# Designs tried in a protein design chat: VHH binders against Prephenate dehydrogenase [NADP(+)] (TYR1). Part 14

Target 1, 284 residues: Prephenate dehydrogenase [NADP(+)] (TYR1), of Saccharomyces cerevisiae (p20049r14to297)
Amino acid sequence: KVIGIIGLGDMGLLYANKFTDAGWGVICCDREEYYDELKEKYASAKFELVKNGHLVSRQSDYIIYSVEASNISKIVATYGPSSKVGTIVGGQTSCKLPEIEAFEKYLPKDCDIITVHSLHGPKVNTEGQPLVIINHRSQYPESFEFVNSVMACLKSKQVYLTYEEHDKITADTQAVTHAAFLSMGSAWAKIKIYPWTLGVNKWYGGLENVKVNISLRIYSNKWHVYAGLAITNPSAHQQILQYATSATELFSLMIDNKEQELTDRLLKAKQFVFGKHTGLLLLD
Key: E = the ipSAE of ESMFold2; O = the ipSAE of OpenDDE; V2 = 0.75 times the mean of E and O plus 0.25 times the DockQ between their complexes.

## First folded at step 9 (VHH; framework vhh_enristomig)

Design d3 (at its last look DockQ between E and O 0.01; V2 from the best seeds 0.00; counts 0 for: pae O 15.7 > 2, unsure alone 62.3 < 65, placed apart)
Fold by ESMFold2, look of step 9:
Structure d3 (fold): chain B 284 residues (1-284), chain A 122 residues (1-122)
Amino acid sequence: as target 1 above (284 residues)
Amino acid sequence: EVQLLESGGGEVQPGGSLRLSCAASGFTFSDYEISWYRQAPGKQREWVSTITSGGSTNYAESVKGRFTISRDNAKNTLYLQMSSLRAEDTAVYYCAKDSYTPGWSGSEYDYWGQGTLVTVKP
């Protein structure tokens, strides 16, 4: 059996290397315009690099589209029709609805759709990390078992969801994190200072630039989506209310100079939420 | 600096036509695949159409047969001819270029225009 990977960004490359290390035959592509450069760059790789996704699709029994959701429809429209009869197809996107819609619209009807989402970054050991597997369409009885056997080499903790369950869980948790960043922007507005008014290039640092850019992006582009979800999702209401309560409690401890209580609360939260972190942090 | 400037949007009645333009600068336009995307209120940005450096075209199913993408490499300009417009086509339309090096990574590294609004009356 041959595994195809369309897209050699960090996650696609991780999968290609893990699968070849486990003994699977892997055929990969990225954008045609970079083929010659990539052929030299990956000359010693165990996977085979080919010119385009048509060549991957015509040769593969299992195809993984390793692209982000904003590109999935275009890429699947281009390469999906070249899939072999009965090919298993999936993606790696963090929001599954657009991916599933693209597969339903553009793949041959005889293809199976079994997709995944690695809940970790590409620079960490996959062992023990969560992996969502979504069996959306299995017309052939061996397809799901095959995907599970391929994914076994990652040694991840496999979690089985529908795409609706996956997207709902993601939306529910995203609402509270967006509310936190929106509250930061609201606070900045009250004191009449936006981070960027402190000077150009002043935020050339790592972590602070990330925080400010996330806030700006949320305010400029995505607020209406997550505000709508927060209004209509009771679980999001609970989480947002708890966030507001927790922020107020921490502030009260700071103002009242209750250093030990503050430290104890933060240590409990750290242990409960994060446990021991053994991988790279953002910007490490 | 890569720049993409969309124009040609406006209000039309159902069944009408519009022609969108995207003026490109700051890169060798003829070497790159260029695409149109759109974003309706409350929806995710979605792909509409692509034209390769060699002139091959592809379209989202919802616009196939109604929209035509083209490019003029001498003028560094991308076009989208839209006909038989429907209320569902109401959106901000963006042209887009992939930013660099391999990988269909997130839109943070793609170059996008500022968009042009197309409104098709109900």
Scores: ipSAE 0.018, ipTM 0.356, lowest interface PAE 5.7, mean pLDDT 80
Fold by OpenDDE, look of step 9:
Structure d3 (fold): chain B 284 residues (1-284), chain A 122 residues (1-122)
Amino acid sequence: as target 1 above (284 residues)
Amino acid sequence: EVQLLESGGGEVQPGGSLRLSCAASGFTFSDYEISWYRQAPGKQREWVSTITSGGSTNYAESVKGRFTISRDNAKNTLYLQMSSLRAEDTAVYYCAKDSYTPGWSGSEYDYWGQGTLVTVKP
């Protein structure tokens, strides 16, 4: 069987190399205008480079679209119809709804849809990293088995989700979390008081350390990239709105000196998140 | 862009003194905690000292009483005055922005300088 990869960005290339190293036949393409350049660049590569996605699609048993979410619809519209009969198609987008919609809209109906998302950057070793596998539409159990076999080459921790679940989780991690910690960071910046500058005993516990570290990471990284990802995720919109609403409501309770109501609400949230857990979450 | 540039490293005899400097740019220096780390050959990078924006200081036990961290906000410069130097102090010394909990690995910090080598030998 042949694995096709459309898009040779960082993650596409990572997959191409990993699969090739594992002994799979791999055929790849990127943008047609870059073919000559890439041919030279990857002259020593073991995967086959072809000029465009049509050539990949016609020869592949499993096609992985490794393109930006913003381009997935157009690219699938272009190359999707060229998919070999009975082929499996997936993607690597971090926002799955647009990807799934594109697949459903433009792929032949005989194509199975099994898409994936490595939850790590291209410079990170895939071993032990989370890998989401979404069996969205498969006619044959063998299709899923095949994809699992291919993905096993990454030695990642496989997580099976629906695309809805995936996008919800992504929204939580990329939108709500970021919003929360950006809010915290902004507050610190505004008042010019930072947790890490409060004194020698600034670290009160593991959880506090985590909060501070996450906030710092957000500010030290390309936060706009995360924001962009969040914007493209429909679930993120709802999450952000809910976050804003909750924050406002909590703040109102504080201003109104409604201590009992605030306490009850927080305890309810605690119960929801932690259940019966009473121990330390981190080293405190 | 945040930049950290260490200087002042060199060779010194045991018992000697050395003063390291870290020139910082690309951020409001006075608002941030800044730290020194060091990495000896074949060893992991280790925390040495931290000074908060407010001027509070903390030291690794191995350097406490011998090293003094200070900052000049007007010059955007961090200092490490080292005294009573020992062979075991031989390392590349790094300036780091936004230090973590003392004793934790410095592998995931936001910004690092290139380091300056301190060699303590007879």
Scores: ipSAE 0.000, ipTM 0.205, lowest interface PAE 15.7, mean pLDDT 85
ESMFold2 (binder alone), look of step 9: mean pLDDT 77; pTM 0.773

Design d4 (at its last look DockQ between E and O 0.01; V2 from the best seeds 0.00; counts 0 for: pae O 16.4 > 2, grease 24.4 > 24.2, placed apart)
Fold by OpenDDE, look of step 9:
Structure d4 (fold): chain B 284 residues (1-284), chain A 121 residues (1-121)
Amino acid sequence: as target 1 above (284 residues)
Amino acid sequence: EVQLLESGGGEVQPGGSLRLSCAASGFTFSDYEISWYRQAPGKQREWVSTITSGGSTNYAESVKGRFTISRDNAKNTLYLQMSSLRAEDTAVYYCAKDSGYDIYTGWSDYWGQGTLVTVKP
């Protein structure tokens, strides 16, 4: 069996190397314009580098599109029809709807669709990290077994979701959270008062430190890219809208000095989020 | 209005030393973190050093042991003592009012015009 990887970005390369190291035959491509450069760069690589996705698609039993979500439709439209008969196709996008739509639209109908998403960055060891596997469309049980066997080499914690479930989860973690912390950061910037500048004790510990650090992390790590990804998620719009609404409502309660109503609402939210959990979330 | 004015730049030989100054006005200098950044030709701006209102200091790895950031609150002035200068230290150096500590992108809303440091044999 041959694993094909279209896109040799950070995650594509990670997968290519991991699969190759595990003994799988791997054939890869990136943008055709970069072929010569990449051929030199990866001259010592054990995976095969080819000029374009057509060559990958024709030779692969399992094709993984490792491209940005914004480009997935175009790339699949281009190379998808060249997929080997009976091949399995997947992707690595963090927003699965566009990916799945592209697959359904442009892949041959005989292709199985099993897509994945490693929930970690390319610099992180895959071992023990969450890996989502989405068996979207498979006509053969063997297809799923094969993909599982391939992904097993990552030694990741496999999680099985639908693409809808996946996107909901990612929306919860990437969209509303991102918006919230961006909002906080923006607020700090506007008032020019920051938690880390408010006195001798810059770090109050616990949740406050987490908030500050996450906010800083967002702004430090190409926040616009993450924002873009969040916006692409169909659940993101609803979440952001709800967030904005909730924020406004809470703010109104505060301004109106409706302490009891505010308290009740917050406690209800607490119960919903944390359930029976008591005590500190962080021991620090 | 917040103003930052860098000075002290110039040409220096490798291994040499130079001291940069940044005159601050328009805000309570002693209450804020202040940072140095630099931008080499054709490169992105990079963080160099920060000094907190409390006097704590931090440095980029590339300048640790060679550069020293300090401040004189009475004079509303930030300093950067550079020693053992290298060719790669050639850049325009900027003073920034650092309202927060961001070593990755810099959170500074206010920048000076910069002062050029050229390390040339």
Scores: ipSAE 0.000, ipTM 0.202, lowest interface PAE 16.4, mean pLDDT 86
Fold by ESMFold2, look of step 9:
Structure d4 (fold): chain B 284 residues (1-284), chain A 121 residues (1-121)
Amino acid sequence: as target 1 above (284 residues)
Amino acid sequence: EVQLLESGGGEVQPGGSLRLSCAASGFTFSDYEISWYRQAPGKQREWVSTITSGGSTNYAESVKGRFTISRDNAKNTLYLQMSSLRAEDTAVYYCAKDSGYDIYTGWSDYWGQGTLVTVKP
């Protein structure tokens, strides 16, 4: 049983090392032009490095495409046709629709499609982190069980979704959080103050530093804001509208002096969203 | 350092043809594969075609047989000959030096500014 990894960026390398440490046979590639350099760089690695994705695909029983989402179509078109009969194929992209479309377009029909998304960065310990597993196409009865057994070595919390559910959840959470922080920045700009610039040493603290850092990151990445929130994800529009509506409703309760109703609303929201939280808080 | 400058976009009737160019500088052009991508309004950027340093070509299924990628290593220039254009081909077209295999380094400064192709209804 051989696991193939196409793409040896940080996440692909993480998977390759985790799988080999668990005893799986792993065969990897990156771009053919880098083969000689990478062969020297990874000479002591436990995984086998090969020249290109054709060589990975012809030998692997499970292939993970660890490539950037904008390139998934190109890479799958190039290497997907070289997949063995009945190979399981998946990717690691954070938006699954383009990945699924590429697999459906370019893979042999006898391939199964079971894909994943680690909800953490490549430098984070995988244990306890959410791992989304998407069983999109299972023509062979052992395929899903096999993928689960391979992924077990990550010691992640496995979450099973369809690609539609995954993409909706990521749009919902990303859109709402972006809208909230963008709205705070817009309000600050309109009243011409930024609260973290007021006073000497007033805002140096753990929680306030987190708020500032998140705000800076969101405003610094302008193409993600426009593409994700307003232009490219229609399903996010309803979530942004609900955020705006909820903010307005809370404000209305405040200016109408409805303290009990405001308190009840906030307590219900707290219980619904955070009522079973048992983990450490940020900065712990 | 790396610069990619697209040109040749414009308006065209359905069934028409256009030739796009991408002038490259700041790297040894002949040693690298170069690709075309496109982005329609409100959609994600998608791969169109790739040509390797050795001249091998590959195409997205939606453009196969209609588009031809080529390169002139002496002029450091990438071309895309587009024929039988359809309304669905309306997009900003970009050339790219290295799209990477790396899931977390996908923001590369190795993209051009893009050139708009509009296929009129």
Scores: ipSAE 0.013, ipTM 0.459, lowest interface PAE 7.2, mean pLDDT 80
ESMFold2 (binder alone), look of step 9: mean pLDDT 79; pTM 0.799

## First folded at step 11 (VHH; framework vhh_enristomig)

Design e1 (at its last look DockQ between E and O 0.03; V2 from the best seeds 0.00; counts 0 for: pae O 11.1 > 2, placed apart)
Fold by ESMFold2, look of step 11:
Structure e1 (fold): chain B 284 residues (1-284), chain A 121 residues (1-121)
Amino acid sequence: as target 1 above (284 residues)
Amino acid sequence: EVQLLESGGGEVQPGGSLRLSCAASGFTFSSYEISWYRQAPGKQREWVSTITSGGSTNYAESVKGRFTISRDNAKNTLYLQMSSLRAEDTAVYYCAKDSGWDIYTGYSDYWGQGTLVTVKP
């Protein structure tokens, strides 16, 4: 069986190398206009580089689209029709709804849809990291077990979700935390005080340094990524609203001078969220 | 330095037509596929249409038969002829080179500043 990878960004390349190291036959492409450059760059690679996604799709039994969520529709519309009968197809996007919609709209109906999301960056050792596997459409009995056997070489902790569950968990953990830090920056800008700027030239303790660095990282990222996670993902709207409500409730307790009620609420939240934590703290 | 500049947006009645242009510079325009995307308020940016370096065209289902993409390689210009416009076509329209194939910042994506199309209720 042959594994196809469309897209050789850092995550696609990680998968290609892991699969070839495990002995799988892998055929890859990126944009056709970069083929000659990429052929030189990957001349010694274990995977086979081909000119375009048609050549990947016509030869592969399992195809992974490793492309950005905002463009998944275009690329699947272009290459999906070249898929062999019964091919398994998946992607690597961090927001699954647009990916699933693109696959359902543009793939041949005889294709199976089993998609994944590595919950780590491309420079991280994959062993022990969460890997979400989404069995969306399996018309052939062996498809799901085949994908599981392919993914085993990553040595990740496999987590099985629907795309709806995945997107809700992502909204609950990623979009809300990003919204919180963006809101802090917006508030600081309105009162014209920039705490993270002041901390750059001074020695500060671990916790404040972490807060400043996280805020700087989030503000330096491309806005369209955060718009997709926060603005266009309806699952994120409810959780962001809950964040805003909770912030207002805590503030009300503060201005009403209800110290004991505030303390009790914070302790209850601490115990609920962190009371079962037994690992090492990442911040000291 | 890659530069993409959209123009031709405006207000139009339902059923009307507009022609968008995208002037490109800083790269060999004829060698690349170029795409139109759009973003309505509160929604993520969505793909509209693509034209390859060889002139082949693709369209999103929502615009097929109503929109026509074309390119003039001598003028380094991409066009989108929009007809039979509907209220749901109201959006900022962007042209794009290297449409972000790679997860985590492979091959740079280049986008214009956008041009607003408003289809009156």
Scores: ipSAE 0.041, ipTM 0.576, lowest interface PAE 6.4, mean pLDDT 81
Fold by OpenDDE, look of step 11:
Structure e1 (fold): chain B 284 residues (1-284), chain A 121 residues (1-121)
Amino acid sequence: as target 1 above (284 residues)
Amino acid sequence: EVQLLESGGGEVQPGGSLRLSCAASGFTFSSYEISWYRQAPGKQREWVSTITSGGSTNYAESVKGRFTISRDNAKNTLYLQMSSLRAEDTAVYYCAKDSGWDIYTGYSDYWGQGTLVTVKP
């Protein structure tokens, strides 16, 4: 069995190396125009690098699209039809709806669809980390067994969800992350003061600490991924809209000097989220 | 915060040698692959060399046999020994914590400010 990976970004490369180390045959590609450079760069790699996704697709028993959710449709449209008969196809997107839709639309009907999502960054050891496996469409039990066997090499904690469940569950994190990034980024840009220019004890806790830490997490990674998640996840849309609405409403209460109403609203939210918690709260 | 600071750049005659350094901080240096890139005037940034966490090295064909990448994990420092320098080696050289190629963002997530190498008579 051969595992194909289309996209050699951080997570694609991580998977490629992990699978190769585990003894799987792995064939990979990235953008065709960079083939020569990548060939040199990965000359010592044990996985095979080919020029494009067609070559990956024709040779792979399990293909993993490791591309951004915003681009998954176009890429699958291009390479998907080249999948050999009986191929299993999955992705690594953190927004599964566009991925699934692309697979349904552009893959041959004989392809099985089993997609995955590691719920950790590329710099984190995969061992013990959550790994979502979505058996969306499979003709044979053996397909799922095979994918499970492949993913086992990550030594991750496997979680089985539908793509709907996955997107709903991840929406909370995605929406909060996106909102925090935008809010703090805007604030820092406006005042021309940034966290990395501040000294020790630069933030003193509460909601601000949460925002800063989340924003810094995004800055330490690929911001476009986080932004894309919020844009492409329908469940996240609702949360973002609600956030925007709530922020506006709270602001209005402040402007209108409606202190009691504001307090009541915040306390109600606190009670809803934290209940009888007596320790330090993130919203304090 | 990941920080990479290149040094050692300067002017050198063709055939000369130069040693670049990259001081790294903000991450466990020994655990990561580190690379050199360069960008010549009017050209795109190109990969030069990589050294893995295990010490394996790789080079672009254009610099193979002339450049040597090395690392000192105790000092959190990456080096690039350049010899037999040519005019076409003139560029700003960048140190990068390489996370692999990304079709959207390029070769690396973290870059230094670069150090200029000018090869001229």
Scores: ipSAE 0.000, ipTM 0.210, lowest interface PAE 11.1, mean pLDDT 85
ESMFold2 (binder alone), look of step 11: mean pLDDT 80; pTM 0.799

Design e2 (from e1 with S31R N58Y K97R T105E Y107W S108F; at its last look DockQ between E and O 0.04; V2 from the best seeds 0.00; counts 0 for: pae E 14.4 > 2, grease 24.9 > 24.2, placed apart)
Fold by OpenDDE, look of step 11:
Structure e2 (fold): chain B 284 residues (1-284), chain A 121 residues (1-121)
Amino acid sequence: as target 1 above (284 residues)
Amino acid sequence: EVQLLESGGGEVQPGGSLRLSCAASGFTFSRYEISWYRQAPGKQREWVSTITSGGSTYYAESVKGRFTISRDNAKNTLYLQMSSLRAEDTAVYYCARDSGWDIYEGWFDYWGQGTLVTVKP
């Protein structure tokens, strides 16, 4: 069995290396214009690098599209029809609806669709990290078994969801996280006090580092990496609308000088989200 | 607190070998990509080698075939085996930890203090 990877970004490369290390035959490509550069860069790599996705598709038993959600339709439209008979196809997108739609639209009907999503960064060890596996369309039980066997090499915590369930869950994370980080960044910018200016250490810890880095990334005109994923997720729309509604309502309470009602509402939310957490969260 | 401490630097003759170590603490070592950088006098810091959390290794063209990066997760230690050393390899060598979550390409969260390697002409 041969694993094909279309797209050698960070996550594509991670998968390529992991599968290769596990003993799988792996064939990869990125954008055709980068072939020569990548050939040199990955000269010592054990995976095979080919010029384009057609070459990957024709040789692969399981193809993983590791491309951005915004490009998934175009890329699948281009290379999808080149999939050999009986091929399993998946992706790594964080928003699955566009991916699934692309697969349904452009893949041969005989292709099975089993897609995945690692819920961690590309530079993190995959062991113990959440991995979503979505068996969207499979004609044979063996297809799913095969994909499971391949993914097992990541030693990740496998979670099985539908793409709808996945998108709902990720929408909560993406939209809320984005809003939170924007809020944090805005606050820091407004008061001109930043975590890296406080104390001897520039970072307070791993989670704080992540928060700061993501906030900075957003404010460095990379908002589309986060907001785009959230906005393109239909499930995220509900969250966005609710956020807007809640913000408006809270603002109205402020304007109306309804202090007690505002306080009660915020405390109720605090209790709902954080339970018995004793850390600094909201001011009384 | 995250800490990286380099050691093993020293003086060596051209063609010689040296092994650098970087002791890591304050984080789950096995979960992170770790890299070596070096800075020669009067020059900018340059990337030397990287080993991923999965064990994949990458090298700058200038050190390929001569340097070997490795890690011992049980000891929380990063290594750089240097062979066939040249005068141009003279530099302060730094260990750096990369963030596992959506960081800027080429940016690292933490740096060690460095260890000096001097290759005498």
Scores: ipSAE 0.000, ipTM 0.199, lowest interface PAE 14.3, mean pLDDT 84
Fold by ESMFold2, look of step 11:
Structure e2 (fold): chain B 284 residues (1-284), chain A 121 residues (1-121)
Amino acid sequence: as target 1 above (284 residues)
Amino acid sequence: EVQLLESGGGEVQPGGSLRLSCAASGFTFSRYEISWYRQAPGKQREWVSTITSGGSTYYAESVKGRFTISRDNAKNTLYLQMSSLRAEDTAVYYCARDSGWDIYEGWFDYWGQGTLVTVKP
């Protein structure tokens, strides 16, 4: 059996190399206009480079679309119809809804859809890193086991989710929480209370140091990417709205001196979030 | 290829000092936030210290006042000066390039192989 990879960015190249090192036959492409350049660049690679995604799709039993989420629909529309009968198809995007929609819209109905998301950078050792596997459509009994056997060479910690669970977890843990920290930074900037700007020498404690370090990291790097994720992930929209609503409600209780109601609400939230925790809580 | 190579680990007595180094290559070192993490036997990896591209430094409470992070952008090298070492500081220490949790690259971008620090009981 042959594994196809459409897209030779850093993640696609990682997968191509890992799969060939494990003995799998791998056929790859990127943009057709780069073919001559890439042919020279990868002349000694163990994977086979072909001109376009039609050639990948017509020869592959498992196709991985390793392209940016903004391009997934166009590329699947172009190359998906060239898939063989019963081909397994998946992608590597960090927001799965658009990817799944593209596959459902443009792939032949006889294709299976099993997609992945490596939760690590492309230049890191994959061993022990989280790998999300999403079995969205398995019409053939052997498809899921085949994908698992292919992915075994990464030696990742495999985590099985639906695409809805994946996108919700990503919204809850990456997009909405980063948006919350960006909002706190914006509020601090507006009222000029940001501790480092004001030269405060007072003790901030362990928890406050964590909050400060997270805020500084978010603002000092690719903060615009995290804000962009919040608007491209539909699940993040609802969670960000709920965050804003909850912050406003808590503020209203504080201003209105509703001590008991505030305490009750916070205790319910604590119980829901941490009530099953059997060890020391970070916030305690 | 991005590489992070830790060195300087070893065995020390309680109260002793040790200086860790992390040699970086394969990227523009000066543009990135770099951090130290550690993992004690049987425990989860924990954050120790961070230095930003602008030189601002941050520390976990457990090491504040005892550890000092620094960088030499001309030599592409990150340092951790450790003093007043305690038995609970025994761990494998890792340097990591923190790319700001790029959603396309996962939670953290790149890690070294680590260097072992052992503080005798």
Scores: ipSAE 0.000, ipTM 0.106, lowest interface PAE 14.4, mean pLDDT 78
ESMFold2 (binder alone), look of step 11: mean pLDDT 80; pTM 0.802

